# VH-VL binders against q9nrl2r1430to1533, part 160

Target 1, 104 residues: q9nrl2r1430to1533
Amino acid sequence: GGVHELSAFEQLVVELVRHDDSWPFLKLVSKIQVPDYYDIIKKPIALNIIREKVNKCEYKLASEFIDDIELMFSNCFEYNPRNTSEAKAGTRLQAFFHIQAQKL
Key: E = the ipSAE of ESMFold2; O = the ipSAE of OpenDDE; V2 = 0.75 times the mean of E and O plus 0.25 times the DockQ between their complexes.

## First folded at step 11 (VH-VL)

Design H92 (framework fv_iluzanebart)
Fold by ESMFold2-Fast, scan of step 11:
Structure H92 (fold): chain C 104 residues (1-104), chain A 122 residues (1-122), chain B 107 residues (1-107)
Amino acid sequence: as target 1 above (104 residues)
Amino acid sequence: EVQLVQSGAEVKKPGESLKISCKGSGYTFDDYWIGWVRQMPGKGLEWMGIIYPGDSDTYYSPSFQGQVTISADKSISTAYLQWSSLKASDTAMYFCARQSYDYSGWYEFDYWGQGTLVTVSS
Amino acid sequence: EIVMTQSPATLSVSPGERATLSCRASQSVSSYLAWFQQKPGQAPRLLIYDASTRATGIPARFSGSGSGTEFTLTISSLQPEDFAVYYCQQYDNWPYTFGQGTKVDIK
């Protein structure tokens, strides 16, 4: 627990960031490119924010970390229709996450 | 410790090219927007543009679009501001700044470089 | 672009007095407003973000208030090290824009 769990969270975030399908999730959706995103998505999150939270020791339980990752995917599927490149990337990255999260 | 270190002062002539740098340390460079701010002598602050080093996504302020190039090399945790042909009106202090992430502000810029003074004169 | 207007341009205050600085946005920026302090020869220093939240290490004498288009920075008991130029900045819309600055000078 504690410091070992934080190292595990950091390792998992690094693996997600390095994945080919991470491109929609690296940073918050830009208001410049997608003005209506923040009208639809009320709890925005991205991998860079999750990594910052890991580094600041804001996750006390593995469930809190998993919840933030799942929120990120949920936002993707809520905003993006199923047949978009964003939704397809999200589907593949979420499957990868579920396999890796079994190690937590 | 998070730190942004900028390159040293430059003295140039009109028409010369210039590239100044901003090196980040103490954090994951790829995960934070870096912005560039101009301050002309005796004047206030102006946003020039921002770049996300992780994917090179870049936004320029309309006044600076086509006037400068913002880039980053994530392999050495360094962001750049470049002019192809300097003008006397480019004489200014240039600051880089890193985006801050906390509970209320993913867009404020908390960590600043010390500044690079650029003087352009004949 | 959103225009930020600060007033007064210069504020002359004696040490120990209260200073009140105003910032107005040409359209609503919600609470996405920051205040910066700049001393001669130095980089700007973040004081306040989200209109009223103090940045880490900033003394309690600095406070921010406001939302929408009207914002205020208050320094409750001005110290010698507080004589500087203060800038407001909106970060609700791109391009991000600064006010022209208020110089807080010794009376």
Scores: ipSAE 0.424, ipTM 0.837, lowest interface PAE 2.4, mean pLDDT 90

Design H93 (framework fv_iluzanebart; at its last look DockQ between E and O 0.52; V2 from the best seeds 0.00; counts 0 for: pae E 5.3 > 2)
Fold by ESMFold2-Fast, scan of step 11:
Structure H93 (fold): chain C 104 residues (1-104), chain A 125 residues (1-125), chain B 107 residues (1-107)
Amino acid sequence: as target 1 above (104 residues)
Amino acid sequence: EVQLVQSGAEVKKPGESLKISCKGSGYTFDDYWIGWVRQMPGKGLEWMGIIYPGDSDTYYSPSFQGQVTISADKSISTAYLQWSSLKASDTAMYFCARHPYSFGEGFYDYYMDVWGQGTLVTVSS
Amino acid sequence: EIVMTQSPATLSVSPGERATLSCRASQSVSSYLAWFQQKPGQAPRLLIYDASTRATGIPARFSGSGSGTEFTLTISSLQPEDFAVYYCQQYDNWPYTFGQGTKVDIK
């Protein structure tokens, strides 16, 4: 393996991670801090896991990558009521993602 | 190559402060939890706590809460373990370790895969 | 906290023999159980995670089994380099906890 230009997926994940509204999505939800999360959310995911999958070349199609990002937002809206800081951050970050994903 | 490199051995007196380091390389440092483990001379391993460098979220084992401070500086891919006032009972080898995730039974948890070489801390008069 | 108990404290084995090490959790840890090897003066080395998955580069003679509260590490044909202290560790719940270790010594 050589050094190459960042893939489109890596560039987009980096932009999502750096976004002010990424804080609910950086890492998997803690079982200690949120004990009921994993009783409600069947397929947990976070940006660090998605980034690892990008770096290991596990996404063969743009649709697979988009599906994982959308799953992340879907989990946020399923667990968090609409008026929470998490849900509001998720709404803004999802809108940002949809604009950037048009390049994929 | 994924590596964790720790700072060198320290010899201190009781009451002194100390900060030891653990520098990661070969991976995205912000995306993995870093834990600290103590091993007292001739004894087994004790898990001290863990930090997520991306947002500095930290959890301490109850046995170490208030005794040490765990921190990280993601700009230089380095985690730290710090004492404000050392005691002779802090004499030990201190290891840092990276925690990748494992998925099973509908949720994730974190095992240790890569370890630093250890930092020997000796506290004596 | 979840208490991990290892047995025996010391296991005396001749080279080429099978070694079986036990680890018990005070409550279920599902399969979130790792085994580490430590030689004098060295950092621990990951052998097994998720109770039975061998870490990269670990020889096939090392195998893990079990789930819930009872776990076993087996070394099928002990080599001279395998004399070490072995630790189990649960990572199902915080704080993560280690067993006290089993020393595998030459008979």
Scores: ipSAE 0.621, ipTM 0.886, lowest interface PAE 1.9, mean pLDDT 91
Fold by OpenDDE, look of step 12:
Structure H93 (fold): chain C 104 residues (1-104), chain A 125 residues (1-125), chain B 107 residues (1-107)
Amino acid sequence: as target 1 above (104 residues)
Amino acid sequence: EVQLVQSGAEVKKPGESLKISCKGSGYTFDDYWIGWVRQMPGKGLEWMGIIYPGDSDTYYSPSFQGQVTISADKSISTAYLQWSSLKASDTAMYFCARHPYSFGEGFYDYYMDVWGQGTLVTVSS
Amino acid sequence: EIVMTQSPATLSVSPGERATLSCRASQSVSSYLAWFQQKPGQAPRLLIYDASTRATGIPARFSGSGSGTEFTLTISSLQPEDFAVYYCQQYDNWPYTFGQGTKVDIK
């Protein structure tokens, strides 16, 4: 592809990925690491998937993009107890997202 | 265009170390698993392991655990396969390949949709 | 590990004929099965994934079917460029194992 300016969605995803608390969300959870994850989480999603959707211009509305991000966090909090590193990271990253999402 | 370009053929002696590379382009390198496959002369394909460049999460086939090291440098969109001490039995063609996710369905597909051209490694005394 | 067994080892067919290749898994791999084509001196090329989905750019004469433990790759009308070795691979369970391959050569 050619060089183009990042959209608001692209920029936000970049910022989320670069955040220190993005590590639980960079990719889909591995069944190797968490064998029961997909028995519990029925709509898995991660930043790499969201980025791909952005790259393919699949988001027509900001609300769609936001919904996917919120789903990502929802999945994290559904599966991970509050005291886990994943849940704590998710809490912080979600707060960051909510601030950044004001630009959308 | 999505491409994986591997480093050139290697001729080594037993006991030598080696690190071969696989550079991706045309896509977001960080977001796709990279797998390594061995093919000994005249033989079939053998799954070695995979790495996620985004966080360097790595898994090895039991047969290759401890035999090789898989790594990645996402800053240059490159994955690596290395040996600390080559054996004659390491003589083979080595392929890297991309493993996409099925984004639309919300699950991963670890099939290999894009392959490097292969790196021939010859180890002989 | 899941053992993938392909049959026959060698399949001799004439151009224009139908070729049917089999792949069996030692245990169910659901539909997480891919087919690859490899020609001498080349890297494997993805033909089919998820048992029956044709990869981008792959001719319609290639089709995959099956689920669980039995899978089939069909080439409806073999073309000269189709003579090669074909591998199946499961990616349901780690490690993601390949079949031993089926060589399709000219009769």
Scores: ipSAE 0.130, ipTM 0.789, lowest interface PAE 2.5, mean pLDDT 92
Fold by ESMFold2, look of step 12:
Structure H93 (fold): chain C 104 residues (1-104), chain A 125 residues (1-125), chain B 107 residues (1-107)
Amino acid sequence: as target 1 above (104 residues)
Amino acid sequence: EVQLVQSGAEVKKPGESLKISCKGSGYTFDDYWIGWVRQMPGKGLEWMGIIYPGDSDTYYSPSFQGQVTISADKSISTAYLQWSSLKASDTAMYFCARHPYSFGEGFYDYYMDVWGQGTLVTVSS
Amino acid sequence: EIVMTQSPATLSVSPGERATLSCRASQSVSSYLAWFQQKPGQAPRLLIYDASTRATGIPARFSGSGSGTEFTLTISSLQPEDFAVYYCQQYDNWPYTFGQGTKVDIK
């Protein structure tokens, strides 16, 4: 979309970043800490990248924005077993996202 | 527009403390890793460490672990390199640099695209 | 750590000639390799990243190639402003490391 939808994307990203369970998603996974991550995850993304794309008006459709957010969660669940702190945080943040995204 | 501006040259004696700074402007400081590089007189470049100012996540090269402290104050868009007790062997030029983000083949890169002008630190009796 | 070895240490060339600089990694770094230019008294400048991608504003005479352990920087028609020291850097595995540099001198 338009400028109105871009403002909504900005507001949603701010809410995601402020959520307690955002900690695994604030920045790209470190190759230093997790050397094999990029062997497994081929389309990495994080909230800092999504925020930059919002700031530069790179999302033309709401579906593009939603796809990036869902990719972020999908990557988390693909790399992390469901019993990990990361996957549990992802589950809770994704649920929060689905509630907030209904306003888009 | 994107700039890293470092603090001025320092002349110090062994045993003194020092904190040099690197101020970023023209971009969202919190979202980009900042690295520090040492260049001893007449020598090549040495990677010292890297910090993410948004949460202060920090990694050091093993040869610099415990020798320096890397920190950031995101409220003033500034990264720091600090010694508690300088040695004559710390005489060098110190650069800060920013790591870009890139999408294409879905990778995150730790190479440096924007460099500060350097801070010359001279430690002598 | 991954050792990056550059050759030659010094390369003497005339303006307008081709310069070829080599960088070898002690183990594979895939394509996570950057090239930097440094002139006396100045900060390094990014030339090439991802082994072969030219950074913004870098002239087309600079090109990079290679993957794995062998990498090359080529300057196709050397200009007066190209006399400098060139460094390669791997960013595949921590700690990230630089080569020792290749100085490109006027012949």
Scores: ipSAE 0.177, ipTM 0.762, lowest interface PAE 5.3, mean pLDDT 89
ESMFold2 (binder alone), look of step 12: mean pLDDT 89; pTM 0.908

Design H94 (framework fv_iluzanebart)
Fold by ESMFold2-Fast, scan of step 11:
Structure H94 (fold): chain C 104 residues (1-104), chain A 124 residues (1-124), chain B 107 residues (1-107)
Amino acid sequence: as target 1 above (104 residues)
Amino acid sequence: EVQLVQSGAEVKKPGESLKISCKGSGYTFDDYWIGWVRQMPGKGLEWMGIIYPGDSDTYYSPSFQGQVTISADKSISTAYLQWSSLKASDTAMYFCARVRYDLSGYYPEYFQHWGQGTLVTVSS
Amino acid sequence: EIVMTQSPATLSVSPGERATLSCRASQSVSSYLAWFQQKPGQAPRLLIYDASTRATGIPARFSGSGSGTEFTLTISSLQPEDFAVYYCQQYDNWPYTFGQGTKVDIK
């Protein structure tokens, strides 16, 4: 809890942001590019939102942080067909996350 | 404390180039959209465009597409608005604002933080 | 583009009175609507976002309501510092668009 968990969440988000496959997840999907996204995805989230929640100490438990990251991947796979560059990036980044999350 | 500090007033002639700046401090610059708003003398507010500094993704209002260039240098937490050739009709106050289009359940930051404005006067 | 129309253009109110400002969108913007206050020579100040959520530091006398195409900003007991121009702005669709403004003047 507290300071140690905040530091661990911050470090993990930084590693995700720096990953080559983070590009679909850096910020919320734009209505300008993808007008139907918010008709399909009811709980949108992205790495910049998760980082803000970490910095504002909004995660009390590691499970809450992990749930938000998993929601981000779930949204990606729900909206994007399996053969898209977005879905492929999401698959690789999720695998990377699962390895790094073992440190939490 | 979140702050957006804009460059000083400019007096230019038609045909000259100009680049004005908006420097962010007190937050993670890469994680928030920066927008530019024009206000012509005695008139209301108009969105010109927005940029996400983290990946340089940029959107222009249709009325401003091709008229201006929006850019950002994340190494110095600064966004820019640039004209290659000014017109008298570009005379206006220009504001930058931290804008975030955000449907998440966290606390959104829509246009909450504004720069003080840069007055641009273009006259012969 | 979504056109935002504010009414009235000018509202004359005495200190202590209630002021109600209207904003209409040409198509539904759900609740993605903000209200701003602007005084001469100053940047706009955010008052309300998500149609009804008061921004940090904004006095309780300011309240917003509405959804879809019809929105209102209410100032329950107008103070001398509240005389200003008020703008509504939608952020549901790009380009984001402002209303033309309502000027709140002393009666």
Scores: ipSAE 0.384, ipTM 0.810, lowest interface PAE 2.4, mean pLDDT 88

Design H95 (framework fv_iluzanebart)
Fold by ESMFold2-Fast, scan of step 11:
Structure H95 (fold): chain C 104 residues (1-104), chain A 123 residues (1-123), chain B 107 residues (1-107)
Amino acid sequence: as target 1 above (104 residues)
Amino acid sequence: EVQLVQSGAEVKKPGESLKISCKGSGYTFDDYWIGWVRQMPGKGLEWMGIIYPGDSDTYYSPSFQGQVTISADKSISTAYLQWSSLKASDTAMYFCARHTFSWTGYYEYFDYWGQGTLVTVSS
Amino acid sequence: EIVMTQSPATLSVSPGERATLSCRASQSVSSYLAWFQQKPGQAPRLLIYDASTRATGIPARFSGSGSGTEFTLTISSLQPEDFAVYYCQQYDNWPYTFGQGTKVDIK
């Protein structure tokens, strides 16, 4: 399903971006504010990068799209301690994603 | 196509306020950092600051901290550069530019530029 | 802040000749370096990013090389439209900084 599949990815990214818990994920973590982030996280990614990849038709399979979203959450939990606002937002947004991803 | 369109030239007196604009089109405005660059007459380029329109996260170059305000209104895909009180030394061409990111996913470079806004401050 | 130094300040070349422009960083910027072209009355135009990757639409005669602190922009066969000021810019660390520019003039 080429056209339908790409539309589903676009819809899901828009829903993630609009979610109240998207704020840690909208853009790449700033080296200005978090200088050690890129020493720890070797495959950084964010919703703006994923949306650009969707718009450029770079995801050939739903699994590739899901893998990038899961990488984003994995990076969040690797860098941020459990009790941080970032980790809590990530936990809630990931649960939302898992429900929505069942439609893919 | 990606475009950044800036507001027209301004002629002001010292002490006056000014707000110039940069309107993005042809891409998702909220997803890319917008930066402001100053070029004084006959001189090179200087970074002033950057803003992420999606959440209004803003960083200033130390030389411009407290001298200007950068803001954005994502509802109209427009970024702004503002002075509360202009000085003759603010006479310059001001460019806005869109950042992107390298394939390392971390660092940003300028891929698209506005045409520039000439600001002349004289008494 | 990272200081970027370009040399020479002015380079005089004839059409068809090779031009070589230098950019030095005060500390390592890895490969996080871009080159821009600016013509009189125009906005800067991205030529090269990540030290050596040519931007979309940029002619093959433009090439970049280097890493760390020493970088070079080469124009293999200068065309009349290439007479301009060229700037290097690091994006390894904030604040992002430009070199002072090299003006490529007609000999």
Scores: ipSAE 0.514, ipTM 0.860, lowest interface PAE 2.2, mean pLDDT 90

Design J1 (framework fv_erenumab)
Fold by ESMFold2-Fast, scan of step 11:
Structure J1 (fold): chain C 104 residues (1-104), chain A 121 residues (1-121), chain B 110 residues (1-110)
Amino acid sequence: as target 1 above (104 residues)
Amino acid sequence: QVQLVESGGGVVQPGRSLRLSCAASGFTFSSYAMHWVRQAPGKGLEWVAVISYEGSDKYSVDSVKGRFTISRDNSKNTLFLQMNSLRAEDTAVYYCARYPYYSRGTYFDPWGQGTTVTVSS
Amino acid sequence: QSVLTQPPSVSAAPGQKVTISCSGSSSNIGNEYVSWYQQLPGTAPKLLIYENNKRPSGIPDRFSGSKSGTSTTLGITGLQTGDEADYYCATWDDSLSGYVFGGGTKLTVL
């Protein structure tokens, strides 16, 4: 968990945030907007939370960072049926993440 | 056929209470969040309240908070709006509507036919 | 501003086309899906468009939606007398933490 690893995590999060398919993942789902979301999803997460964890040095290993990103995608596919715009964006963004994460 | 039917509206004096009901049929009611939306005479649509599919989470617009309570009985496929301390500005047609379960979706389908609430002296 | 602005009225002849605008801000239309509703006189609203540009089953393709930046439009082609109604846009507003509707547009087919 060093400075070099934290810089790599920050760079990857920035690339994810800038991706066209990041819109479902930028911030936590509002429970007023989607009241049943938190009945289904027990470990909510979003890119703004992951970025905050990177900045606070909460990831000690690359695997911990990767696990949080994968949880974000897993939540998307658990809540959203495959034919939704959210699930399609998640599929494309996850593929992009897997390519970039190979460098970690 | 998916259907929502409201009832319980009427004419009441300021300060009194009414309970509106919305009977659902043709779909698995317990799997959907539900809304109340109102429309004052000659005015546009105004969102009032939402309830999660199991009834554990409830939210309402600030102007009715503390006076209106949304609730549901999944065993009876019925949505309720308890309206206390009614004011003249609550005069409206009240619609119930179903909410889809998509995280960034913002739409209402289907809608009930509406029930009229008139608060006057 | 968090309010959705629509023109109060539009009019056209049968067979023509109209576009109804709905303007918002970054707290609503700019980052959220938009839906559109038709309300015939004396009836409940009916969903026309959801997720910016999708039609539910049973809505003809002469109704279309589009979104650009902080604005959205409802397009209606081949106007019929039965299209005479009030039309509303709707979305979520992050700053208000609530659902918002446009003020409505009365379409007259003359």
Scores: ipSAE 0.169, ipTM 0.748, lowest interface PAE 4.6, mean pLDDT 88

Design J10 (framework fv_erenumab)
Fold by ESMFold2-Fast, scan of step 11:
Structure J10 (fold): chain C 104 residues (1-104), chain A 121 residues (1-121), chain B 110 residues (1-110)
Amino acid sequence: as target 1 above (104 residues)
Amino acid sequence: QVQLVESGGGVVQPGRSLRLSCAASGFTFSSYWMHWVRQAPGKGLEWVAVISYEGSDKYSVDSVKGRFTISRDNSKNTLFLQMNSLRAEDTAVYYCARIPYYSRGTYFDPWGQGTTVTVSS
Amino acid sequence: QSVLTQPPSVSAAPGQKVTISCSGSSSNIGNEYVSWYQQLPGTAPKLLIYENNKRPSGIPDRFSGSKSGTSTTLGITGLQTGDEADYYCATWDDSLSGYVFGGGTKLTVL
């Protein structure tokens, strides 16, 4: 990852955080709030963790950044039934991500 | 059909102890984390404590930490709240409650009818 | 002080509409689902609204919820005398790692 790539990752994460459908993805799910989440989801991730990894220059390739974003959506669809607000938000935010990622 | 019934409340002196019970019926008790919520006379609702499926994880609000202990007996479908070193400020109706669907910012349903604890001389 | 702020009282006439507000912050309402509860005098709280705007079975459609930013509102249309009660909003608070309730609003049907 170069300087231009890191700037692009930061820009994209900021746009995702600002999106109306980002609320399920802003931070890790609490075990107190959602006890069975970590029984089902083995690789938890959230936008705050991805943003921290961008800021620490932990993504060496654009594919690594994209993989973490896709993991986040994959976790959402694995845990949440299709009729939930979380799954619907995930579907819309993922579509937005795919459009923005083409500009990368 | 699904219901929670509290018992064990009463009038006690400051510094004494009480143990509240909540009997669950109509659902698989061991499949849910269980909660205690209280309400002081003429005041609002305050979440107090929660316990995991088997009791390995327990959490309580700072105002009762070290004094109140939540526990459960899944073989008897019963939730408990052991209240030690009671203070006048602990005077409240204590409700047992379940969160039926796990989600971010979830909800309480059902609630028990409540049991009254009065701490006074 | 309650973490979620509600007006202490509201009043309206039978058949009218009332809205009850609940204001929080980004650590609670801004990023979490909200639920609403009705408490009739001498009774336990009863779930009215969950996940911001959904009604459980048995709750009439004259009760509605909405959320915008860090605030949420409970709407009640076609007010009836039997609606006189205390109403509470509730959500998860990330900074406290616990559930929080609003201070409650007493509804009087005049």
Scores: ipSAE 0.433, ipTM 0.795, lowest interface PAE 2.1, mean pLDDT 90

Design J11 (framework fv_erenumab)
Fold by ESMFold2-Fast, scan of step 11:
Structure J11 (fold): chain C 104 residues (1-104), chain A 121 residues (1-121), chain B 110 residues (1-110)
Amino acid sequence: as target 1 above (104 residues)
Amino acid sequence: QVQLVESGGGVVQPGRSLRLSCAASGFTFSSYHMHWVRQAPGKGLEWVAVISYEGSDKYSVDSVKGRFTISRDNSKNTLFLQMNSLRAEDTAVYYCARIPYYSRGTYFDPWGQGTTVTVSS
Amino acid sequence: QSVLTQPPSVSAAPGQKVTISCSGSSSNIGNEYVSWYQQLPGTAPKLLIYENNKRPSGIPDRFSGSKSGTSTTLGITGLQTGDEADYYCATWDDSLSGYVFGGGTKLTVL
């Protein structure tokens, strides 16, 4: 199959989704899976929401897109202790994002 | 040593109530989300309910909503499951179990020894 | 029906190797960490493997876990009679918004 040419934001989100360390970030945290998550995290976000915003052309500036991705990582580090698999995945994915974001 | 001990099970008629308890020791109980998991005779494991570490957030499977209430008393290191309007299908061994408070935590450790609930007419 | 499929039984002789499969979908095993539990007759389940392939303290290296795509396997080497038990895989399912367990596999050491 063919593929459509993607915007820079869509291309970056696709790369993040395909990364091995994206698993904590693919979708919003479930209240059933993590009962206290929304007591602590007041601005929840995930890659599926960011991708939807990209597809609806809701980001007018690169800084707005970057802010949402950074919020996602900030939420991860705020909730998860540094020794968790989630925090370690977040650290590696954030480093990957910073390299890719240099192209924006 | 980390330990969970359930109690309160028994034989009851349909429509009656039971309250299960789970006494925790050897760890900081107030730092963990706590779960109830059940196992019907000869069947597999089925998750029932969870309560957040401070007790303010509670969720259960749809089949027990409105009938079962999970609660905890952190001052006594005790988890509870209030079971009302019991049905034959609720017959099972009930285990309490601990899960990490991580955003994607999906494993149960430790488990209690279980307490048996039999609903029969 | 369980959403995670395990063979109902498996058997092998002492000292042999056995693998127990657990098959799911993209809404569970494909996107989530998997754990495995051992349940000896008349006892509570005991954690064997968490986060796909990690062993908690006290679990011997004879027990291993692996995940590929939407399936996971529990490997047991050097089988002992004390390994006779029911084994369960478990994970989170996004479509159901709930924890799911496999139907269980009874291991008989002949």
Scores: ipSAE 0.329, ipTM 0.795, lowest interface PAE 3.6, mean pLDDT 89

Design J12 (framework fv_erenumab)
Fold by ESMFold2-Fast, scan of step 11:
Structure J12 (fold): chain C 104 residues (1-104), chain A 121 residues (1-121), chain B 110 residues (1-110)
Amino acid sequence: as target 1 above (104 residues)
Amino acid sequence: QVQLVESGGGVVQPGRSLRLSCAASGFTFSSYSMHWVRQAPGKGLEWVAVISYEGSDKYSVDSVKGRFTISRDNSKNTLFLQMNSLRAEDTAVYYCARIPYYSRGTYFDPWGQGTTVTVSS
Amino acid sequence: QSVLTQPPSVSAAPGQKVTISCSGSSSNIGNEYVSWYQQLPGTAPKLLIYENNKRPSGIPDRFSGSKSGTSTTLGITGLQTGDEADYYCATWDDSLSGYVFGGGTKLTVL
């Protein structure tokens, strides 16, 4: 808990945002682009929202931060079939996250 | 064979209405979000409207908002565009097209052959 | 005026190579998949390239796509007279919350 962990969360989010496979996760899925997304996905989240939560000190524990990132990947795999470019990007980014999250 | 076939176009005076239809075959119609795209004579392509796979969500561009209504009947594999209060600038070939709902990919496939709407006085 | 910029026309001889550019911004091409369409005179558009560089079944490998930053290109090799058409790029635009098409490029095979 506290300032030290929040700084670590911000650093990790920045690394995720800069990753080549972050494009499906940078912003919330548009209801106009994918109208059925919010009928299927009940807890939408994206890196910009997670970053805002870090900046507002809304994460009390590292596990809460990790849960939000994992929710983001879970939503990706629930909506997108595994053979899509979105799901493949999610698989690679999730692996990268797991390596980086060992620091938390 | 995957196909989309439009109908309902014609020549009308400003202020009148037309209803376009798009008959789908060869794929599971209810699994895809459907779109209308138009092309004015000698001009490029312009996206007009989208509808979700069950019709629960709809969107249209600002230039036609309040005048055009997109709808679908999955039991008949048919997409519709109700066009009210038509204006000269609505003159175009209207295409229906599919974008896969299970992907955020931006591409249209298949396209219908188009139906021509001419608004003239 | 379109938000995606294409040259209005390109020309080349049969058997030659041509590239058609499409330039956008971080709110569209920089963040999203790009697709390309061929429109023969008097016909509906036909998908040539999707997800930046993939070809649907039935499209010959003479057609290729590539994306770099906020720009994308359609490449056509071994030009044939049957390739005379208008070509359009398309993508999603976050700022407009809508799908956008390039202004179109008319290819003439001389």
Scores: ipSAE 0.417, ipTM 0.805, lowest interface PAE 2.3, mean pLDDT 89

